# Designs tried in a protein design chat: VHH binders against RCC1 domain-containing protein 1 (RCCD1). Part 7

Target 1, 376 residues: RCC1 domain-containing protein 1 (RCCD1), of Homo sapiens (Human) (a6ned2)
Amino acid sequence: MAEERPGAWFGFGFCGFGQELGSGRGRQVHSPSPLRAGVDICRVSASWSYTAFVTRGGRLELSGSASGAAGRCKDAWASEGLLAVLRAGPGPEALLQVWAAESALRGEPLWAQNVVPEAEGEDDPAGEAQAGRLPLLPCARAYVSPRAPFYRPLAPELRARQLELGAEHALLLDAAGQVFSWGGGRHGQLGHGTLEAELEPRLLEALQGLVMAEVAAGGWHSVCVSETGDIYIWGWNESGQLALPTRNLAEDGETVAREATELNEDGSQVKRTGGAEDGAPAPFIAVQPFPALLDLPMGSDAVKASCGSRHTAVVTRTGELYTWGWGKYGQLGHEDTTSLDRPRRVEYFVDKQLQVKAVTCGPWNTYVYAVEKGKS
Below, E stands for the ipSAE of ESMFold2; O stands for the ipSAE of ESMFold2 at other seeds; V2 stands for 0.75 times the mean of E and O plus 0.25 times the DockQ between their complexes.

## First folded at step 1 (VHH)

Design c10 (framework vhh_7sr4_2)
Fold by ESMFold2-Fast, scan of step 1:
Structure c10 (fold): chain B 376 residues (1-376), chain A 122 residues (1-122)
Amino acid sequence: as target 1 above (376 residues)
Amino acid sequence: EVKLVESGGGLVQPGGSLRLSCAASGFIFSDNYMGWYRQTPGKQRDLVADITSGGDTKYGDSVKGRFTISRDNTKNTVYLQMNSLKPEDTAVYYCAADRFSYEPDDLYFDYWGQGTQVTVSS
């Protein structure tokens, strides 16, 4: 349509390897910047050094330390060590290809396998099959791992709907809205109340009786959003990525400080720091080993979440974006490099009269899809 | 066997036009990504233009506004219309198909034609 403007993708944060953020070769972008016009991007997956963009027309483009393009692409998942790509076939079969990131889309993949997609949901008579998103395979019985073996089967009893990977852990959302976690736990990111690793998916008992609609994994923290719009968050908080009190980063290294760690009634670990020149010690939470309820300013309902290595982004039902955590490369989008230990609304989208529809965090950057209000 | 056969190259004067054609066989053309690349002796191949099965196109910065890629799925052919040709457009032009394969044991490399020479000189 000539007068109808489609939505646009915006990027901000780290781009020091030439990742597409509209920076024109700078190393960081501090405010949301529109990506180049051209194609309808339906999937963004970002590693720390490169980003994979998938269009609705089936094109895959790599930007950053990895470059290249491919066609017939239905999905892509970028990690620092490897790129996984799902290619469409003329039949019900799809081809999964996994490349070493440094040689992505060139030569032979490290591994490839035909995958038969399964219909999502509980309706057997539903005519059209719905595909899951990588790293969960369309068959919903296996996922792609960034470490060999690359193909990881899931137990037959798990009816996976969504699967997200952090640096050392995994989160799984099932068809019933239950959340499972496994992998490394030393930063509390599994949510089971201990720092122990889990080799197999383990149900998060603290969330039983609640129905989750969304799950997101960061480097060492975890988020889920309920069907009612409540946010639960747990794991590592040294950059404020849980929106719990953290150290004053402006004073880091300015004082000779000592730490004391205490366990709260809810199982969270609280550290108290005081310097030789300081008055009262400032309490902060370093690790939250159980899911904690997080309230957004003004009681806004959440519908989507995404996590970087040390930051968090949440989209509200009304189309607002909130970000917090480590901000030193501008990945929070607040037009500065200040880290935050509380949710702050990204005013750029409000000022431009844009409704946010999607957010995807890379480790050190953020990609946002937004549409115009009233003229969209 | 996948085959890509280029045609339409030749000698033209600066400011002239040429239309390259690439006839494809051995795969399902309508479902496939197609592209044009060019190579000057002693240099690496550069992307000229590409087109997805859905019709999305992309052009190299040096040819934007002058070249147009298109496809005819009934003839299993991809075209490159080259207008306002310059001496620096002189190169061997290669048709390429995506290295996509449905079989894990198949070779994952771009399918390439033999190339067609385009020379722009007085």
Scores: ipSAE 0.000, ipTM 0.268, lowest interface PAE 15.3, mean pLDDT 80

Design c11 (framework vhh_7sr4_2)
Fold by ESMFold2-Fast, scan of step 1:
Structure c11 (fold): chain B 376 residues (1-376), chain A 122 residues (1-122)
Amino acid sequence: as target 1 above (376 residues)
Amino acid sequence: EVKLVESGGGLVQPGGSLRLSCAASGFTFSSYWMGWYRQTPGKQRDLVADISSGGSTKYGDSVKGRFTISRDNTKNTVYLQMNSLKPEDTAVYYCTARVYSGSYGPLEYDYWGQGTQVTVSS
């Protein structure tokens, strides 16, 4: 029942290729910085070297190692090597165009395909369908891949609602809230309990009986958010991006002001290893091959998630943003470059009396949409 | 064993030019991404330029239009041509080799050279 207020986009993290992250100068932005005032951005898609912005008016603008602008754009999806753009056509049709990123929006695309918004031959009088977003095509019969072949068909019986791509894997959310995964599995990112690759979409049986509302794919990890606000997370954890203890945290951030954690060892003996160390190494988890339930501090419900290559961001129902994982370029937004293996609230938005409504991660940066919650 | 050997660093006046070279051995050079990073005292290492196995290039914002990265797969060498040098370009320049794949994080497979000093002053 709350009235919707005008918002703004914020950026933080790596911008060494000239990516727009507010008014930040140099290569990194460590705290959320407002993007240009008066830009009505409805989609942000970021690779590690450039970012694609789509406005509600249909303008596409590229910032970073790729540059340029285009009109009549409904959607855009940025990968390191390729840019996919969905353009409005006359009537209900749309045109998908794929460019090499370094020559994006110049000359002819590498590949183009007309796309119809509705699936034919399927009739569901009780169904309510929303248009998919890239990389899922609007007809939900195919998706865009950053590697040839660029057009990848999907079985119509999957009834795809959302599709997200990691570096080597894919996650699919269907109309019933079930999750499927396929692709490379060496880092446990498929969630099936093994490290084996899957060539075709495979149902995540560990999540059966639960209704998922959203999926997010990182470089080598996976996240889903249930309709009731629970977070499930799995895959690679060498940077703490699963919010599980990691061995490599100190290698990413060597600052002396690290908070000491109290040991909770209830037992008769302390196990220690031999060698030059006086203490035993802390336990760590490098790979989590099946979905793990993650609780946020204060028992907050999650509504949105997005993943970078090695970090994770979650928006709560109350409009708070939590980030964790690899932070060396400031992409966690905590005004430092410290990596975290626990969710931490981004205090900038709390301090500025802003409610976070959306988050989109590039591999090494983070973009956030927030609205004023009180009198400014 | 992977080995990266930088050369070509030195002292140059503002507005001058310098060409860095990095000779690589111990891996299939043509299959690796090659890059240049720099570090000034009291600061972290910054990506200057990157070049893919196929020759696609990316540059840091501060060096766009002034620096050019290139590679010669027959000589297993990557180059950085630095033009219009500024005092702010003073740093130790490091050559790096990495696999830009979806399999691993950058820290697990980055190889670094010893570095070469570039000083821009009068």
Scores: ipSAE 0.000, ipTM 0.224, lowest interface PAE 13.6, mean pLDDT 79

Design c12 (framework vhh_7sr4_2)
Fold by ESMFold2-Fast, scan of step 1:
Structure c12 (fold): chain B 376 residues (1-376), chain A 123 residues (1-123)
Amino acid sequence: as target 1 above (376 residues)
Amino acid sequence: EVKLVESGGGLVQPGGSLRLSCAASEFTFSSYAMGWYRQTPGKQRDLVADITYGGSTKYGDSVKGRFTISRDNTKNTVYLQMNSLKPEDTAVYYCAAPSEDWYLGSSYDFDYWGQGTQVTVSS
C-alpha cells in the first residue's frame, strides 16, 4: 500500500444476516453507503447470507452469517453452502481450499488441491491480460463448483478467459470472445432457444461473429457485453431483470391480474395483463431464450456487468451505473424498494460526483467501486 | 433449513378427485421451481408435475390431461389438482424444491423434499 487509493467501495441491498453494506441499520440499505474507510478491497463475492472481501494485501474477511479472516489470499468465491479460497504459497504454486460456509476459515477445509501455474508461453498474447477470477482457476483449465466434485476440468480446446456461475447455469467467455453456456435451461438462461439443460459447454450461435468482452450470470438470467459496448441479455424476466416489460410477481404479497401467456416465434414467453392502460392488453415477457440486444438510455456504451438473483447492474464507459430488476431490499440503489423493468441510472453516484469503475452483485445486494471525478 | 409440508392426501374411489398442497418455509419460494413426484414401494420416484416461478409446467405422460399443477407465490404454496383418479395413481406424493447450487441439470433427488402424503385410489 505504497500509493494513495482514490476510490471507495459502496454497498446497498439486503444485509439481514449482518453483511457489511456500509452504515446500514436493520436488514436492508436503500442508498449506496461507503464501506469501511482504509480497507483496500479488490474482490467482493457475496452469497445470500454472507460476503467475502479480499484486500490487495491478501487478507480475506467474511461478513454476515459466516465470519473470520485469513491471510495470503489471492481470491475468494462465496456460495451459500461453500466458500472457495485461493491461497498464495511461498512459490508460484497456489492452493485452492473449499470450506463449508458455516465453519469457514476454522480448522481444516472440506477439500484442498494445489493449482499449478500456467506453462511458459501458454498465454495467448492476443488475449487481454486480465487474470481469471474464481470460479475460474488461474490455470484457465478448470473451475471450482459449489457441488462435489469441486474441481471441474474444462475441455482442452476451450481457452477460457472468464467463467461465471448462476444458480443453475454457467457462462464461459473464451480468448476469442466467444460465449458458451451449460447447466439448467428451464428459465431460458442458456440462450440456445430451448428450455432444455446442457450437460457440457455449448457455443451461443446467436452471438457468432461478435466479439464479447465480458459475461455475467445471475440466478436465472445471463448478460454479455461486446467489445463495442453493446449489451446482450437473456433468461428469466419475472422481476424485470432483462429490462423487458414485466409484471412484478417477485414482491412479497403482490398479486396482479394474469390473462394469457403466448410464445413468440423466437421462443420468448409473452404474458398479457388487462386494464393496465386504456385499449389493448399490455404484453410482458416472462422468458427470453435467445440473446436480446439492450440499449441503455442516452446511448451509453457498457463496459462492465454483474447480476444478482433477480437484478442486473451495468457500468458505462463514462462511469455511470444503471440498475434494474427486483428491488424489494433496495439492491437497485434508487433510495426505494421499487422493482424496475427498464434500466435506471443510480443518481447517488452522479450527485456525489463519483465515477463508477466496478460493480459486483450478490443475490440480493450490490457492491460498487467508485472514484471521485478529476482523480486519476 | 428449508421445510416443505404436504397436505390433502387420502383415500378416494376411482374417478374421484383430490387437491394436494405443499407449503414452503425458510425458502425463497418465489424464485424457484417446485414439483410433485410420486413413489410406489420398491420403485424410484417419478415426476408427476413441476412448475417454474413464471408458471411454465411439465407433466408425466400418465397424468397429462388429468392433473393440474399451480402455485401461489404470495402464500409460498404449490398445488396439485388430481382429477379422474385411477388405481394406478396410488402412491406416496412428495413435494420437492431444487437447491440454488444446481449447475449441471441435476434432478430434484438431492434437493429439498417434504415428508410425503399417501394417496390411495380404491373402491
Scores: ipSAE 0.000, ipTM 0.234, lowest interface PAE 13.6, mean pLDDT 79

Design c13 (framework vhh_7sr4_2; at its last look DockQ between E and O 0.03; V2 from the best seeds 0.00; counts 0 for: pae E 14.8 > 2, placed apart)
Fold by ESMFold2, look of step 2:
Order: C-alpha cells, then sequence, then structure tokens
Structure c13 (fold): chain B 376 residues (1-376), chain A 123 residues (1-123)
C-alpha cells in the first residue's frame, strides 16, 4: 500500500481576540488543537491579535481582531498593524498590497505595487521551500515593512533567499548560506558582539565557514539553523527564549535581588542575582550578542525554526517539535503555562503519531503543520 | 560610514527666520526617517521635527506652526525652515537618522547624529 500522508494544522497559545487555534475557545489553548478539517492551508502568518490563513486554492482568510477573506492570494504576512498580501494579477506580474489590519481586505489598500514573480527554477514540488516568501518579495530585491515606506530595497549583491523580521530587527539568509542582520541591536539581536544598531545589512562574521539553511527572528532574539542541523541562537533571554540560563531567582523566588553584570569570553552578558537561599550568585544570561550553539536533547538535528516575541520553536529532521521560552499563554504546547529556559519536546505530536513538518509562531502563539507517520 | 553635516545656524533677532540644512551620506537616505532635535546645555535632546520617507511630518508642541521640516531625496538633504523665532528657540540643533521604522512598532532613539549647528535668538 502506498503511504498516504494527509496533513493538518494545529494551533496553541494566545487566542484572546478569537483567533482560531483549532478546537479551543477562550483566551488561550495549552495543548495543540487541530484547525478545522477540510481546509487546505498552505501558509499561516500570525500577529498577536489576528492570524492570516492562505489556502492552496488562493483563498486568504483572517481570524481574530481582523476578519475578512479574499481570493487569488499567493502569500500573506501579518503584523499587528498591517497585513501584506501578494495576489495574482491578470498578467505575469503579482500585486503586492499592504492593508491596515483593522480594515484589511475591505475597500482600498494603503499601498499597492506590481511586482515580478520569483524565479521558479529552485522550487521543489515535494519540499518545504519558503524562498520568496513574504516579507521577502518575489524578486528578492526588496522586502515589505510593516511601517512606511512599505517597499524596502535590498542591495542586489546580497542575493537574498530568506528574510525574517523581528520587532526591531531583520535577518537575511543569502543564496550561499550566509546571514546578515540589521536594525535595532540593544538586546544583542543582531549577533555582532555589540548592542549597537546597524542601518544596513551586516554580515554575521561569527558564522563564516558555516552554511545556514534557515533563519528565524523573534521579538528581540534571532535563530539560524545550519545545513548540518546545528542551531545558533542569540539576542534577548529574559524569558528563556535562547534556551540559556535565565534569571530564576529574580522572577519567582525572591522579592528583592541585587543584579550584577559580567561578560563571557564570547561577549555575552552574564548576570547574577543574589538570593537569600544561599547567598551565592546564580549565573544567568540576559543578553547573548554572539551566536551561541544550542544542542537539542539527545543531539537531534534541527531543520526548521520559528520565533514568537519571546519563545522559540524548532522542528527536527525526524519530525519532532521542541519549544522553549515564554509560556504564559500556552504557546509552548506542553499542556501548561510554564516558561522554560531549555528545549522541551511537544509530546502531543509524539503521542498522536504525527510528524511535524512546519512551524510558524505568532508573537504569543504557535501554529504547526504535521502529517501522519508512515507505517514502519 | 554614516555622516551628517548641519549648516545654516546663526544669530537672529526675535521674529526672524533661519533655514537649517543637513547633508547626509554613507547610507541609503531615501529609506530612513530623518529628524531635527535641539539641546540646551544641561538638558536632554528634544524632538523638534521629524519627517518620514513618504513626507509625513511630526513637530514638537513648542514649534508647531512656526517650523517646517522637508527633505530632498535626490540631494540626500533634510531641511528645517524656522520662522517667527523666539529666544526660547536658542539651542544647538542636530539632525539625526532613525533606523528603518520599527518592523512591528515602538519608540526608538536615534544613534546617528550630526555635530550640531548653533541657533541663537537674541536682541
Amino acid sequence: as target 1 above (376 residues)
Amino acid sequence: EVKLVESGGGLVQPGGSLRLSCAASGFTFSTYAMGWYRQTPGKQRDLVADISTGGSTKYGDSVKGRFTISRDNTKNTVYLQMNSLKPEDTAVYYCAVDYPEYFESGDFSPDYWGQGTQVTVSS
């Protein structure tokens, strides 16, 4: 019998504006919940108050604080104030539209421009390629920004393959597997060893000699995954989103604590919180301004990553999902609201015999595509 | 190498006018918001006027209606037309580059400033 691998999307985390996260209701969903059956979703893009779903047939549908639907949509990218939509035009060019989120898909867009289609020679019919996905435009010579000017040119020599936007920064993966960052850097999210901002894309020198296959940008942290499955992560760690030691004593165990800041040899900041329990400082890392290698439990290889504002999700080569960071709204998918400073496997998919194929995080929630495992 | 050069400051009588210019180089000028700030000794720098890449403007309350910010993307230059000057406008005026707008939202302080140009309004 041929293996049949039907897939479904699952959601968990914050849904307080009525975002659809599967069968859940209320303000949050703590365990993965399937989205409605019979909808062939190929793109999910979430902000904290609404989520955009694009189907294979070109239908775009909004759920949450924004509602509406449109046809002939190739791609969508959601930010809290703005929705970017790539639509098929009557000719070979696509139409990029930017909408105010509250009135999205109704009336006239805030801005629109015809754009050339992405080169299709590298598409993999069976693959999970995201080359040319918003916010990177199909021509790979510009990206869409959630603030005017919405069209942001990129230097042609960058040869962009993927671009991800955090709250205050950008990450770019080029065709050779090199990573560039720019924007705000006060939380170390640029990965250059300083907290200085960068106005233009700057190469991450610390990753030279490695070939990266994936980048992800969170609110104030950054992740990339190498072609060989290694995870590099940097930026802000107040909520454990880097899977590095966090400020345990300051958040939950003590009313008042003294804080001390030191730098590791790699430029990361090490802070210690004094506690009444034993008086010795407990080390934690508040900011990691250089890429740090992160090992998953059991040495699993990573293939995909996505970040919310303060959490991180990674898919392994064998189809497991690991999450860590801020969990107050159930966005880690572990049936609780516990925050973690270490990777933890989301057991729901293992228990249901599902292979995770894709993950996309909104700021406070997580969406996952998974398929049934084939017979052994 | 980001470089901002202000010019056009000087001494004027109350009610007079000045036009400040800021020549920019070392970055893609057309993709950044630009602003004018001013500073009196012992105080922090305060926003005077800001202009987006699309021409939208914002002004500090004390200068609204008297000052006009503009930009010329073909000359990489931002201007501040200052009319009806008052003694309280005496300060060092700086132009500044903001980052590309916050990708989601939020306030951000400029990291790139010019050397400043003195404006003195006195009888």
Scores: ipSAE 0.000, ipTM 0.247, lowest interface PAE 14.8, mean pLDDT 80
Fold by ESMFold2 at other seeds, look of step 2:
Structure c13 (fold): chain B 376 residues (1-376), chain A 123 residues (1-123)
Amino acid sequence: as target 1 above (376 residues)
Amino acid sequence: EVKLVESGGGLVQPGGSLRLSCAASGFTFSTYAMGWYRQTPGKQRDLVADISTGGSTKYGDSVKGRFTISRDNTKNTVYLQMNSLKPEDTAVYYCAVDYPEYFESGDFSPDYWGQGTQVTVSS
């Protein structure tokens, strides 16, 4: 390019299959590293062993256990065994393809179907609604699943705006800012106060009256961000991914471990470990089945969230990145492999005078889009 | 309890071969990717080879073409065939469980290693 490009993608965490996270060759990258400088990437989607990169020019490239490229791509969504690709077609229709990941985009997809984008303007008087990204289809009336049947209809009454899939569950954000969840619930990831599974989308009653702007689904936990910047988080916390007290900090040598279990009034499980100071068990939370309000340091407002299998990342309105949870692959970006049950700012971006604009987590890694300060 | 037990290490001359084995127990072996890593003193563990449940393999650049990873899900065992060994291959070799997203994890930790087996290549 003839002009300076102010934004770049950065990666950190697990890369043991050679997926691009930075310049190193090891199993892990512990500090953010720039990748694909000068390339105008509009989507990053990562699985355990490979990452899909989509450019605004329509190029899709795979890095890691699968290598391959394709053109005319609008979007991609990666899972370990399956890659969904949305390709531009003639006219307003797009072609949804589902590929076996190891095919490297060669041969034939496992399945394909034409889809039509949702009409704007007529059903959106402000004209500012975001178009959905995979796995939500452009029609907003279906989503792609990594398990057959790959095409899954959604009731039109849901008016889906965003949909995110965790390892065993789904979160849906509707046009009114309401949140629905369904799928497996054994880690409290559905947010209904029980551990029961839900076959169909079920409204999160605990969030009624609030307007949510973003949702994120992790392996077994869930996050949403309100329009005013508040974070609500629920599900599994054995690795600190909810930023609630966890036993794993005790096993990293911080407290004396003894375990006892009881339930709070909100249905969360409280497990106790011994504290050296007073001898009484210190409480920790293994499962939080109702949404819990989470404060960032200094009261910062959140605008975006993303989750991996056991970690959480949040972008603030001022362009800071906070991470927490399981960090043994370096996916928290703090130059170490420490796990955290508290939000910690990723100092790399502050030190480099960068504003974080987007984050997307693979199961065990983190990809971040950031721009130079003064450019946003 | 997850257990990974490596075997097959030893002293070998340059150009020789060794076959490492890793016997796994305490988890559903067939649902996890497995890897071999190595470490020389004072350095981080490096990827040698990984194998997914679907049979996809990955090798470190310094061993590609010389080493072959394989698995036998009926024996809960992962193997590393090492050919054309060089003195630079001298290290402790570790078997590891890699955590792929399509496995159900429950309370299983994704960072399990064996105790390692020493491979020494010298004349």
Scores: ipSAE 0.000, ipTM 0.233, lowest interface PAE 11.3, mean pLDDT 81
Fold by ESMFold2-Fast, scan of step 1:
Structure c13 (fold): chain B 376 residues (1-376), chain A 123 residues (1-123)
Amino acid sequence: as target 1 above (376 residues)
Amino acid sequence: EVKLVESGGGLVQPGGSLRLSCAASGFTFSTYAMGWYRQTPGKQRDLVADISTGGSTKYGDSVKGRFTISRDNTKNTVYLQMNSLKPEDTAVYYCAVDYPEYFESGDFSPDYWGQGTQVTVSS
């Protein structure tokens, strides 16, 4: 309702199930394409085969392998097997509904639970109405999992602000800007320096002393953005999604000229050099088990990040979009299907004089919110 | 290098059962969708079954209800349990790796294939 902006949503990447990404390219959209005009979308959550759109008016619309609409929606979270929907109740109580994706919004949900916000004192100005998005519940004391048990409580001492789920892992950002990870670690996605799984949220010691503003989880990689605009990235890199050199993207014995700074468990740094200049060989990184500091071209500061299964997207403070990783369905938005192991700016938004404000990745596609720049 | 090794093929009577195994190496098995395809001489390879990283499955219409695909990420192995076998199931069965982790209905494009294992159903 309040704080409306003059802007539009764009989509690109895989749309083989009829997901709303624009048209003219069949199953793939290689360049950012405007979504339907007149839709006031405030939330996008994308699965591999369908996308959930929530409007400012509280309407949920599904596009792709799942279709349908529902009213009184505050939030939605789309996964491959489940759709979680947060519905408005007649009072402060909200209703969480979990649907099987194949029968989403049809018949009875698989599971439902009332969520009651906790009242803190008299007229607390910082209410739970401004709490994080699904899969984190508004009360910030539990989250929704795509695997049973679906309702997962968080320890009372964790003051969660954001929670993101990968295929096997979870990332939690707390109110103080600290990052926790748990789940499967075989691909280095937990960032603790080992490949061992963690059953409970574990603090990333390597990020101690830094204040994070955002976390993003890919299928098997992890990203966070600091309050100062630095990017830290770790996990699986076989598709180049960490912007570190990959063996599969090397051509004719060429090496990639690149420096990477890694953080150890104690917060210490390890500087790596990979390049053809001075005869230095590029280190091919399949797994990065500690957060690595990533520099964007031209020294741009980051403010937002989102991850697909095998690609990464970052919005800069100046409103530019950078993408990299697996690109074979056009999800990087560079008007081709080339995969990249380095950040590249999406020129479409620059060419159209658009400032990017938000990005949300599905596993194989990318959704972007952008506003027009004023003309002199 | 990506390597897929199929096993478990053989000769079986109509109505019998076989279990195929595919041992994978050279890539991060748990991050990829895996599939089984079959081919008879002079014909293209047809999808038998796919399994995603999350365990979602898809089957070819001719095998639904008779075949079951499964995976074991700790053993880097994908399996195909074949029940109620018919003479028309006779083919070379191939294990395949796809990029990415989900199978794409009607447009599965495997990047890597095994050498195949022969299944013959005859009396």
Scores: ipSAE 0.181, ipTM 0.616, lowest interface PAE 4.4, mean pLDDT 82
ESMFold2 (binder alone), look of step 2: mean pLDDT 78; pTM 0.780

Design d01 (framework vhh_8emy_2)
Fold by ESMFold2-Fast, scan of step 1:
Structure d01 (fold): chain B 376 residues (1-376), chain A 123 residues (1-123)
Amino acid sequence: as target 1 above (376 residues)
Amino acid sequence: QVQLQESGGGLVQPGSSLRLSCAASGFTFSSYAMHWVRQAPGKGPEWVSSISGSGGSTNYATSVKGRFSISRDNPSKTLYLQMNSLRPEDSAVYYCAKDLYEGSWDYEDFDYRGQGTQVTVSS
């Protein structure tokens, strides 16, 4: 019952360490470029300098500043300093291995543990075209962290379904569709209305009564998508990654600007600037500490989201891809290097008559899975 | 005003170690990623290493990976680069750079390089 039409992965954005985004290109790819033809990639996880690809056949391949391959792999999670790999074992058991990225897949891992899935709760047929399930462990009772201790248990009451890590924070989606956040909050990325850190998972009360389908963590911003297709976004917005007004970055080095910071009642930080000859303030939002509802330009329903360090990508129910945020490496896929503070549809997939099914962002690049529209 | 002041360079023999420091002022140091960039005579600038605002994430150019280590002390507003097993090709002026935006990093585009510190690895 899987897709009968061939799909392909596309990449764009930063590839200055040799990450596979399209062979023969320099440090940046500004337009979606097809990855290896005929390779059945089911999971992509990207750090800043390397990318981990997992195929449906169980092969793991590293591309970029880290290199190597391994078999019997079900999942991989790439951070800059750490590579976590889930290997198939005999029967239902799996082996989790964590390597230092510079010695990935060579010698002894920094840490290894056998993990057994829950006795009940058979997984759907593996091979989802999206990013893997790590850093949440298969038993859903712990996650892997980029810092020792690498194994971090979750409270027994938390029925985790998804866990995503940003640079300083974590987001957890539970079985009931509730969202929890913890970690660093200095950029509003926890969504609790303060900039204070949380040491333990804390329920996002602002989202209670809504059922979330997924979460995505950027470097310093957060996104969730409801089962009804609504987008909620919060955190840091200096690059426009929340689709809220940001500064005119083209004039930042040359304009004599006067800035004033104001707080909205919801805790949003609004800064106002004015030119030397123009006294009118130009408001922009630097931080959004509560989840904000985001509407896409055509009112389309969202089904998937992924975040880079400073950009955001969303897939619609109709198979369109929207991107926004910091774009200087071409990671927004609009054939330019312009940053955006509002969602823009990636026209490449529309022009090629491709339906986008999945997106996964590295810090500075974007990977997309798309299939051909309608058999004719 | 953003100020960055590098120090710790010098003339050393191949195989030696040096630790570079960068003293920062004029901005919230812990909120910005920091970078080391080097420039050899007659060549363009080469990115060497980056560290996130918290110090939780670090990145290195392939040419220095395994030999150099970047770190920061946010309370003292100081960035460091520990350079081990130095080679003649490491000879360059080393610059400390602040990222453009709070909470992010961009090692190719940056506004506030310091004065630089000269590292010379002699034969």
Scores: ipSAE 0.000, ipTM 0.237, lowest interface PAE 15.5, mean pLDDT 80

